# VH-VL binders against Protein cereblon (ohgt): the designs that were tried, part 4

Target 1, 230 residues: Protein cereblon (ohgt), of Drosophila ananassae (Fruit fly) (b3m1f2r157to386)
Amino acid sequence: LSRVPGVDYLEHILFPGEVLPFMIDGSLFDDEMPGLDGLIFGVGFPLMQPPEDNPHKLYGVTCQVYEKGESGRQLVFYKSRALQRIVINCDDIQGPPQYIARNPTSKCFSKVKILPEYFLPEPLKCVDMGSMSRFRDIPSMRDKYRRYQLSSTPWPADACQEYAYEEIVERARKKLEIHKIDTMPRCPIQLSFWLVRNLHLTEKMMRLTFLTDSVNTRLQLIGSTLKEES

## First folded at step 17 (VH-VL; from t1 with light chain L95W)

Design q2
Fold by ESMFold2, last read:
Structure q2 (fold): chain C 230 residues (1-230), chain A 122 residues (1-122), chain B 106 residues (1-106)
Amino acid sequence: as target 1 above (230 residues)
Amino acid sequence: QVQLVQSGAEVKKPGSSVKVSCKASGYTFTSYYMHWVRQAPGQGLEWIGAINPEGGSTAYNQKFKGRATITADKSTSTAYMELSSLRSEDTAVYYCARGDTFLDYSGYFDYWGQGTLVTVSS
Amino acid sequence: QIQLTQSPSSLSASVGDRVTITCSASQSISYMYWYQQKPGKAPKAWIYAASSLQSGVPSRFSGSGSGTDYTLTISSLQPEDFATYYCQQYNSYPWTFGGGTKVEIK
């Protein structure tokens, strides 16, 4: 495994909203850095293959420390939470090789790009096209009928059904009933990440769901796996 | 290949002390935390404590603080756990276990020693 | 400290059965680890971060859960799966384990 200096590494994908606990040797704290409360840091995923158009990039998340455990002053337990997906150009990493777990007073910094989260409105569920069929058998009207038909069908009804947010939620509830898990986030962005954690996706599918900026596409990828019941 | 080799079984009298060793190989000893976990016969697992071998910083389960002492020798890549004031209820298999230095593995034990049976009897 | 209650404490099952092991925490946690232990052997890391399989673990194993309730499921029990399974929380010190679930051949 290769490690990028100044960026902590995680050998699996961590999604926004997940908790990342860790232990730090507190004897390394000093007056300038007496603890890590509120620290925001980057975590990269060196084993995740980047997309074709970014072959030398490191994907990851930002994390923020939000809780200190009841450890002594020697080994100290912290909790952080992943906030945002990021991409790092390895050439932008500044400073010597340092890991938070080994050196909490890090001098290593990197420019990161925060990846967006897009959510689109629900697609159309049906379109009535029957009123235009009466023109198709009139030769002088065939050209107008064709142009109207092309302009009047913005979405195939079958495709709209496949993208329905409500159906993905229902499939997820059905699959999770075995484990008596009956709560889900209502925010579509949070839901998309929560589903990845609570469903047993393949590593390929976890990569695909992490890499998309479209919440709708992420949910649809998850939904495609829910058609597999065993 | 990561390997944790522990010292052999010991029989001790109540009130005495025992020191179990754990020699590490196949990785950089100071780059990983070392944990100690015990298992009484027919019972579950119980975390005793941990050490960062690089600087010797430790943490202990409160149940064992004052009785357990965890140390490490960087020159021999060996960790030690000493338990004092032994009682019959301390009869258990004692394991060393490596903790990963990655953030999500700080409480995760990826490699374990073979275990050391400590029997406390008169 | 966080108490972990495993259910059942023991079960008997036949090869090919689907089995489910439950671990309930005394307070909300984010992730659990699962270990497999065969008699006379040290525990082995099995499932990390509630649902991710350790390298070499067969795909018939799965883990899920959130909050206080977590499960380990074996979709089709095999002869090599007869062992004791322990859950472990990594949310706060001290690290604690469940009491174990012994999976026995019927």
Scores: ipSAE 0.307, ipTM 0.658, lowest interface PAE 3.4, mean pLDDT 74
Fold by OpenDDE, fold request of step 18:
Structure q2 (fold): chain C 230 residues (1-230), chain A 122 residues (1-122), chain B 106 residues (1-106)
Amino acid sequence: as target 1 above (230 residues)
Amino acid sequence: QVQLVQSGAEVKKPGSSVKVSCKASGYTFTSYYMHWVRQAPGQGLEWIGAINPEGGSTAYNQKFKGRATITADKSTSTAYMELSSLRSEDTAVYYCARGDTFLDYSGYFDYWGQGTLVTVSS
Amino acid sequence: QIQLTQSPSSLSASVGDRVTITCSASQSISYMYWYQQKPGKAPKAWIYAASSLQSGVPSRFSGSGSGTDYTLTISSLQPEDFATYYCQQYNSYPWTFGGGTKVEIK
């Protein structure tokens, strides 16, 4: 558990990597403070329904200030970026949380728990294929190679497929092709969040994705939306 | 002070291409996406596309069906927008606009160029 | 694409009037941005993230909204406020603008 200042509310789900611009009352900070650059603060999503096992938890993200913008009306404009998913115990919140959009004027802080990002390698990619590896990239041998891989591991085929995300990337690429978007991250963690930001997911799916700690599962969830649309 | 200075007005024939430039100054060029927005006479604003000057990645409005090409030169802090197969309906003021971040999904246009009028006529 | 519908497309008002411009999105968006444009000039950033005023923007301006519905309000219209206002979203490609609302003098 880490303690973060500035626990505020956001009306919508913000995913890691997204930018959160906001303005706050400059009087909230003492003259002795060099500024908010690099400051990490918490943002909760009070309108996001928690899972059944966590009915009293507030989910959110940590955000880091990376730029100080313009000032007006004693308010200072900041740009921040969401870093990590968090869960907040409401009982740990000290001070009056405010919605970011309402330009917070009060200090607030809380203990937060960083949610884990679980990424498991694809089982089939972990199988030592020995001399058969030479057939991996031969189109005419792909099916045979795949079958051989599947037979070489005790993992069910369905389970193996569950961890694969290359196909999901391809489907996403096709869907976004009309925009000539070529900014998809290679990192699975980043990719999972990037896809959420760039695909038209339902609120339900966004919620599910956000609440999913497994990157593999998250990608599969996202992938399922692509199948449904096809 | 952030400044975006665009190239001058262009008059083009249908079927030709136009390339508009936008020179940025007063900030780190590679830290912000550069967007292109056009406005036909008496009409609203239309997003054309954007580029991340750092890596050169781009995004486009499908409406232009591949006719638009956005590039950036880091060495000169200049972004370019080329529109090919020009039509009369492409007559518009073309603006470059700085995004609020280098992330493609964040798009507050805090600074704008002065605009470049492109007239397409026979 | 996300369609942004501004209402009204144009309005006539007098100095001192309260003016409200709405922007409705075809789907829920996280933030709405607003720009002010005067004739012959480039748009100017006006409202950040639905409700944050850019530096230099008078306090008579305000922004509000969430989900699909956002508003820009001028509490007391001043002569310098006559312009066209545009809303804009960046939630998904292509980024889109509203059709604009021209605020004219009555």
Scores: ipSAE 0.036, ipTM 0.572, lowest interface PAE 4.2, mean pLDDT 85
Fold by ESMFold2, fold request of step 18:
Structure q2 (fold): chain C 230 residues (1-230), chain A 122 residues (1-122), chain B 106 residues (1-106)
Amino acid sequence: as target 1 above (230 residues)
Amino acid sequence: QVQLVQSGAEVKKPGSSVKVSCKASGYTFTSYYMHWVRQAPGQGLEWIGAINPEGGSTAYNQKFKGRATITADKSTSTAYMELSSLRSEDTAVYYCARGDTFLDYSGYFDYWGQGTLVTVSS
Amino acid sequence: QIQLTQSPSSLSASVGDRVTITCSASQSISYMYWYQQKPGKAPKAWIYAASSLQSGVPSRFSGSGSGTDYTLTISSLQPEDFATYYCQQYNSYPWTFGGGTKVEIK
């Protein structure tokens, strides 16, 4: 996914999992592009860049068309879904930037970097004292088990803070309207984006949470806003 | 400064037709879809249809059963909505509204005309 | 076509009250638009994409929701907020609006 066709601009941030619906003039389709079914395209956010940021970087998402709605005579409705966060070097954009709603057959392409999503499990949930005890009873592992016991170092405070996942979920549940709670994802990656969408974050927090590759850190940023809003 | 200026009020008899104009200024006319929405007195809003002014492609609410015709003139930056075979229930304020296709929400109406009252009475 | 049911149809409230308006769709939709309309005036775009405030809209307004249920909330009602509010969907033709919620002074 190093090159994504159809790079477009949105004036607001779109997070993975969000739906981007649009209406497009079907008379613009031709033999090379008879429709948009299944198309994956890139969307950039020009307001994402901080003032001191490199002006050649453009953050955005990939989107994939997943549904064609009822069409009128020539106007066709589509839905797409944001999939992955990306960063685009503006010098790599081939052709003028295009908006999909006006020019669906445009040949505008760019190389993109897919941004990673890191999630580290809860420290206390992933390391059980009992699981280390299994190595105590294995002769070949006794020296290693004893060494780990003598090196009793707790998880770093930052790591424990990053892993306060269940507390953040509970804070979010208290703030959200009850009908939204049924749609809350269980996957931490999806949850982090879902919370941003549903919690009315400031523009600064929207930028920070989008730019963070660590799901744990993103959840902590979100959690910090829940205390301020109570 | 985006502005949509509509033609004046119309009084029509049943069975006739009306053509409402909407002159756009302050933006590139062909870069945005234009929608038509009506509101009967004391009632909610009802979508009539839309046009892409660049190529003239249209879509309509089936409720109007081919009675509505939406057109655009690029040279004057003016959209038109014609409603034929008028009935008393067509008495309403008719609005043109700009759909902002540069946002992620096609069909979103960010600017509205002042409205044109069409009264159908015998 | 997708039906939007707004509740309540009318609401009486005092300045300073918190007000919540709901809009229910007959099927799941992605996001909802909200418009404010004062008597004798054209509707004004108010909230787009369910939760994003249009330029010039006071921060006391908020929107939320997903699936079939959406809300518009005014945290502390002001005199200029007495108006009719409409929701609107864009998932399928025809675009449809809710019946409106009139917010009146008590």
Scores: ipSAE 0.182, ipTM 0.573, lowest interface PAE 4.8, mean pLDDT 73
Fold by ESMFold2, last read:
Structure q2 (fold): chain C 230 residues (1-230), chain A 122 residues (1-122), chain B 106 residues (1-106)
Amino acid sequence: as target 1 above (230 residues)
Amino acid sequence: QVQLVQSGAEVKKPGSSVKVSCKASGYTFTSYYMHWVRQAPGQGLEWIGAINPEGGSTAYNQKFKGRATITADKSTSTAYMELSSLRSEDTAVYYCARGDTFLDYSGYFDYWGQGTLVTVSS
Amino acid sequence: QIQLTQSPSSLSASVGDRVTITCSASQSISYMYWYQQKPGKAPKAWIYAASSLQSGVPSRFSGSGSGTDYTLTISSLQPEDFATYYCQQYNSYPWTFGGGTKVEIK
């Protein structure tokens, strides 16, 4: 588990890749801590309800400060970016429960568990079809090719369907403005978080997509929202 | 029951200064930033600056650089904004507004004073 | 500084109508706040963090958006919703507001 300084709270969910700006009183800094550049800190979501309610668990993200803005004399503007989903046992938080914006030199620490992000490629793309593989890319042959793949794969048919995400990507493109499509990540992990941020999901769906460690499942959850619009 | 009560309307001549007060009650004054925002007649809102009342640290919109001074008195829970070298375009309603120091509330103004009309006329 | 453009600048609608107000930023932002201001009154906090309603705000109000484009929607306009609505960004100094959208009841 990793130790992260500071445990701040947000009353909404912040996804990896999002920017978290804040202003801080720079007069609280000293020679040992002259600023926050590069600081990694934890942010918890106390109002999020996990699938199994655990009163001692706090879900959140790590954030890293990456920019110091111009804000006048002594109050300093910072930008941070959410990096990784985490979970904290609240009993592990050491030090006073203080917010970084109010107490930047506070020695509040906690051990955190960094949640995994796993992605499995579409299983039917990985099945060796021998000479039938030449038909994979011909549009008129895709149904026939797909049927042969399903017949020859060791994967359960329901599981193979869950890992097919490219249809979801295409439906999302239809709902998005062109300038947002230009910023769409190619990495499936980043893409799953990017889609959540840009498709304005319900609060329930935001919670479900945050709590899922499987990128494939997260994309399927997102796709279920798009079917309402298709 | 958070309240921000501002001083009364002012009429000033160009080149003079004005000092508007904002008395806070119903919360711990030093736990929140105090912001100042103005609204010219028939126009939108414009941020002037902020203060952390605990230690007196300030930030200002560069448009008001050198003309605006924001202060706070912890003993009376009162914030002040002074604007010097007044011009006719400074005619506006001046608001104090409380800013939350939590991460996603920094710069968010949850409570506002009633406003103070400052009129600058020849 | 970030410019915020609200559209429309004013609108008239009937009680019960669905009303949508837009706020476009000159660059990508993560946080958009909304305020309601009635004539002769101070602004009131209305929507924070793009989509979260301030306590006491009726559920007919909703906020959405990301990047450069944000909206405030009133699902069924009521007489008490007559006001001017302002968006505000907090992503870059100085903090700036949109020009406002005046909503009038027909």
Scores: ipSAE 0.342, ipTM 0.674, lowest interface PAE 3.5, mean pLDDT 77

## First folded at step 20 (VH-VL)

Design e3 (from q2 with heavy chain L103P S106W, light chain N91D)
Fold by ESMFold2, last read:
Structure e3 (fold): chain C 230 residues (1-230), chain A 122 residues (1-122), chain B 106 residues (1-106)
Amino acid sequence: as target 1 above (230 residues)
Amino acid sequence: QVQLVQSGAEVKKPGSSVKVSCKASGYTFTSYYMHWVRQAPGQGLEWIGAINPEGGSTAYNQKFKGRATITADKSTSTAYMELSSLRSEDTAVYYCARGDTFPDYWGYFDYWGQGTLVTVSS
Amino acid sequence: QIQLTQSPSSLSASVGDRVTITCSASQSISYMYWYQQKPGKAPKAWIYAASSLQSGVPSRFSGSGSGTDYTLTISSLQPEDFATYYCQQYDSYPWTFGGGTKVEIK
């Protein structure tokens, strides 16, 4: 588990790669305390329903401050970028979390768990075990055949289509303005978050796409939204 | 339906003060920043300052510090900008503008009031 | 303070023309915002984050650029596009606007 020195609330879901500007009361910076440049902090989404409606889990992202607009003791503007999805056990929160848009006045700490991003770059092919079955009858090859068979679980053609992120890119290009398309990431992980940001999905779809640890599933959910608009 | 409605035009003498109001509706007033921007006749736009209606924290363009006072009343969803020690060069249209705090809209003024003409002349 | 220099200060164009407006910052900034203003009216948010169109803005508008140099382009000028366009930054106080570019019918 990682510990994040600051945790605030955000009224909506924020995805990795998005920019989160905020203002904070400059009086929180004592004369001896440096600014927030480079700080990594967490934002939780208290209005997003957690999985299984578990009230002890708070989902969110880490953010890193990369820019400040002005330093001083008055309202100070900062820009941050979301980095990683996290989950927080609410019992670990130390201090009163506040909404970041309401200019937090106190520090709040918590341990966080960084959520994984699983990506299977291509579905397993539906392999014709008949071409490999000749090894089943050869004693020296029997163990290799069994390991290959178990590792080569056939995927139905429909399931393989659900992992075709290039197809999803083509559908998105039809709906997006040409200048946005020039900024599409090639990394599937970044692409999945970029698509959510640029397609303006419903709150339900944003929740579903945020909660999955599978990049492939996230892309499939996005793709289903594009198909519905035919 | 987001709406920002400002008080009416004013004619003022040099050395006096003006207080312009901006009534917000159609959104949660305390969840957005309120900015003030002015435009002298035939000229461009100039940022005066901003307030966070939640808590009342303010920021000002140094050019106006000491003369501009921005306040907000949460109970009426109304922001105010008072400019003191008026000069003829303060003749301008004064706008309130809502500033977004969310990604994709950060730091720009998505809704504007209709403007309030303040004329400073002897 | 960051200066924004818009070019040209005014231009005359006909319906159907391609129009390009530039905005140059005195130092590198993260994103440029654009506003459209008609005479006697308040400015309207038009382009945010250098390239993203505000809701309701026609697709003939586009924005591009990074660092210090930004552009707003109208691919085929329409009668309702005759207005003054302003660029804006908020990276450093005081927040500043460009001087404006007035697009007039020829």
Scores: ipSAE 0.000, ipTM 0.428, lowest interface PAE 14.3, mean pLDDT 75
Fold by ESMFold2, last read:
Structure e3 (fold): chain C 230 residues (1-230), chain A 122 residues (1-122), chain B 106 residues (1-106)
Amino acid sequence: as target 1 above (230 residues)
Amino acid sequence: QVQLVQSGAEVKKPGSSVKVSCKASGYTFTSYYMHWVRQAPGQGLEWIGAINPEGGSTAYNQKFKGRATITADKSTSTAYMELSSLRSEDTAVYYCARGDTFPDYWGYFDYWGQGTLVTVSS
Amino acid sequence: QIQLTQSPSSLSASVGDRVTITCSASQSISYMYWYQQKPGKAPKAWIYAASSLQSGVPSRFSGSGSGTDYTLTISSLQPEDFATYYCQQYDSYPWTFGGGTKVEIK
């Protein structure tokens, strides 16, 4: 899709929403690139293994510079924010491979595929049982009501479990209260990335949560780590 | 194996200058920034400045601008920090430390020299 | 310039104790870094990016926090953990450190 300038590498996985600060040697700027304000660039994760053994693929994120520190120094401080997950075929990288922080005038470019973020907040169809719902409160009728309810939904029970979003949020809130971090994003996409940033996940889980395009699956993976610890 | 080896301890009089060296080995010297940090006796750490050895570009803590000069010699893989107009409050252990440009490496001094004690006394 | 205030400045604890060290910044920051320093030695990188452990750092160490308030926690103190711990910010020039927290044998 888009051509991304200044492809760089990071040995750790960076998730959308995270801040990537860096220092750059301002003496390396020239007339073609006098600074980095507003620049969108790519960051690849060379140590993260792709899903297949030998694809020439590099996973990463786009980042955008949004803040410049004090500009009176030769070494200039910038802040960028990760925006979108991407994948790059390494054979598509054009120009000398260079780190933007070490060579800001690099003409290294690549075509990138922006990875999607899918979220299905509810099953596609639900059946309102009307007067049958009154039977769920009678103990002798609960199993019969439950069986009827399952047979009436358009989705299998396993698919509905992928939408256990509220339970995962509550478990995460309980764990994070120990650290007195009280605010969670309401957007499920942002929440899935926010949870990864604020929980101590294993390297394997960081990779799995990065590689999935389904926000529902990412949240379920995160939820599995909360169940293991609790 | 990354190593940073600093010059030996020095005793200086007020008003003089000192130049501390830091010889790097085990990595590509020009690929990492070199920082200087000091620690006065019984006190915390204080950042002095940094250099990009590739082109010699520097940044300084404003507290030391005009008194501190950081240089690097690519041919010997050695960084230097010179502090002039010494005062008694400059008595400290001076460290070189390797950093990168990104937060995982830049804001993370992963290798430090052994330290150089500079004593300023009359 | 960002000021970092560590507390406590020192503490005494026994082997097996849970220890918590705090670092408070004068303004919001994105990343906090931690170093361990033993007497007569240079600081060692310990925790980077607020919560990630350096290679070789025991899992009993953890870091957390955001905005202005950050913590380093040792879940079960060991004899080799007696040292001074420093926080550091890389959000704005000049790069500043906390005053340190000395963890001593009780």
Scores: ipSAE 0.346, ipTM 0.661, lowest interface PAE 3.3, mean pLDDT 75
Fold by ESMFold2, fold request of step 24:
Structure e3 (fold): chain C 230 residues (1-230), chain A 122 residues (1-122), chain B 106 residues (1-106)
Amino acid sequence: as target 1 above (230 residues)
Amino acid sequence: QVQLVQSGAEVKKPGSSVKVSCKASGYTFTSYYMHWVRQAPGQGLEWIGAINPEGGSTAYNQKFKGRATITADKSTSTAYMELSSLRSEDTAVYYCARGDTFPDYWGYFDYWGQGTLVTVSS
Amino acid sequence: QIQLTQSPSSLSASVGDRVTITCSASQSISYMYWYQQKPGKAPKAWIYAASSLQSGVPSRFSGSGSGTDYTLTISSLQPEDFATYYCQQYDSYPWTFGGGTKVEIK
């Protein structure tokens, strides 16, 4: 179990790799962003129904801040990226969680459990560093970009090897704009999250794809929605 | 029936200041951001800044840093934007616009005021 | 900051025409929004999240795009659709708008 220095609510499901922009009182993060390291916090989905065998759990993701805009004295623009799926026992939450979109006024802490992705316990290690290119070109973020780049490790080769996803890729190509297809990852774990991020799934399907720890099952669920819509 | 009603047109001299008001009704004022956007005659739109009326926190476009001041009065459900050191290129229609607090709609302005023409002339 | 380039800057079309407006971003973005503005009026929210229509927007409007290139399409232009259309991003601070595309009657 890991503890994150902040837990806020989000009214919809966010998947690893998605960007979460927000505006919040800058003092909530100032003590949590020392040196060159990006701040990590948790975001829970209170409106997503948990599975029946975990009825008292709050599901969510960890997010890491990678951009801090210059703005007024108190309200600061931040941009973060979801990293890993988590689950939180609601009894471990210290303080009242607030919706991140409503500018939380206090910190809320909790222990979290990182949810597994079969064969890849640290997802997004194989992600193209190009998704982080904004750190490269923003002077105030240059050291954070370099630190992220240097600390990154690839996913194990056997989990990130190109798989024969021709059927899924073909169906996705028909649903997505050509420019999104150019960023389609080869790794099945990354692909499963990328597809969810880039498709407009029903709320039920978003929940089902989030709750499974099996990448194969997640891809099958996504593939079934593409077949139904074709 | 969300409604944003702005103060009337103003004519100002270069170097002076203007303060535009925006009175909100038909929704909970403190639950949404209030943004300010301007449009010079025949030109496009330019974001100035925003305020969260609940806590009074503000954010500004760097272009207007030091010249724009955005405030809100919760008791009257009214937001204000003051622009100082006016120049002729600040002649524009100034809009207030409501922004949702959901991340997907952070800078999406679903309701706009009628606009306030500010003319800066010799 | 992210630059948004709309094209064309203006166009003339007849009622019933299919019209396509493009918006190109200087870098990849995830959040593109569209506004409609008629002369002398405030802008109106039109398309959110690249492809979703705001309440009350006719189904002849559609949005598409991802990455750097986005489009707004009107399948059969109607008299009430003659306006200026603006794209907007808020992926990166500060939020920026395109220069607008004025749709005029031919």
Scores: ipSAE 0.000, ipTM 0.446, lowest interface PAE 14.0, mean pLDDT 74
Fold by OpenDDE, fold request of step 24:
Structure e3 (fold): chain C 230 residues (1-230), chain A 122 residues (1-122), chain B 106 residues (1-106)
Amino acid sequence: as target 1 above (230 residues)
Amino acid sequence: QVQLVQSGAEVKKPGSSVKVSCKASGYTFTSYYMHWVRQAPGQGLEWIGAINPEGGSTAYNQKFKGRATITADKSTSTAYMELSSLRSEDTAVYYCARGDTFPDYWGYFDYWGQGTLVTVSS
Amino acid sequence: QIQLTQSPSSLSASVGDRVTITCSASQSISYMYWYQQKPGKAPKAWIYAASSLQSGVPSRFSGSGSGTDYTLTISSLQPEDFATYYCQQYDSYPWTFGGGTKVEIK
């Protein structure tokens, strides 16, 4: 748990890695107030329905300001980036929550819990395939290779499937090729958030993905939205 | 219904100034930023600046180097854009456009005035 | 400032054709919007760059893209779609527009 020096509201879900720009009326700040550079603040999603087991919670993200566009008593432009998923107990909020750039003079603080990111490596990747590894990257041999891997490990097939995300990545890649997108993050955590931003998921799926702590499960959820390529 | 109604066409000489007005209706004037965008004949769109009508704070494209002045009158729900030291290159249709920022809305321009043609000629 | 380059600058198409317009940014951006402008009229707010559907816009229009590359697609061009389309970024100060793409009747 950590204390966040500001809690703002956002009407749409923001995922880690996304940029959140905003413009503030500089005249609303006292002359003695420091700039916002490097400031970490909380952004809550009041319109996102919390899970049934977590009533009266506010979900959101931490954001960090990393760029200032203009200074003075004029409109000041800032860029921030979402860092981590958080959950806030509404009872822990001190002061009135505010919308970004609406009332900067208001003081609002809250204790926040950073949500965990659980990732388990694929069991099949831990298997030494020896000379058979040469077939790993051959598309026509992918299914045969996978079946061979499954036969060479004591792990249950369902477990292997649950933790596997390479097929999901491939399906996503094919879908995104149509949009001239050919690169994606290698880190599974970053990938899970990146895919949400680029696959145009429904609000329901965005919510489910956001509320999922397991990276493997997030990827599976995302994968379920992708049609099998023929 | 949101409406932005601009003042009529202007013909100006080089070195003079022009002030274009934009009267807003159908929404809370102070709840949205007012932007000014111009379009030279047959050309694209260029952002000039913006104002927060509530506090009067402004932002400008540095390209204009202080030649542009944007103001707002809350009592009449009217925004103004004044451009000084006019040049032939300033000949364009000038638009006011309503904008917003996070977290309520995206920073695009959802409503536009009908445009005001400003012609600068010797 | 961020420069937006649209391609092509103009195209000729027939009713029923699939039309694709691209907007390339000089650097990675997160927020972009498309406008439609008809001759003698002000630009009209049209569609989010990363959205397939928007209220008030026909379903034949779709936006896609991320980073530096964005695309506006019209699946089946209709007579009312002949216009100039502009992309605009609003995640870096100052706001900037693309040069426009004129969709003309063949």
Scores: ipSAE 0.124, ipTM 0.658, lowest interface PAE 2.9, mean pLDDT 85

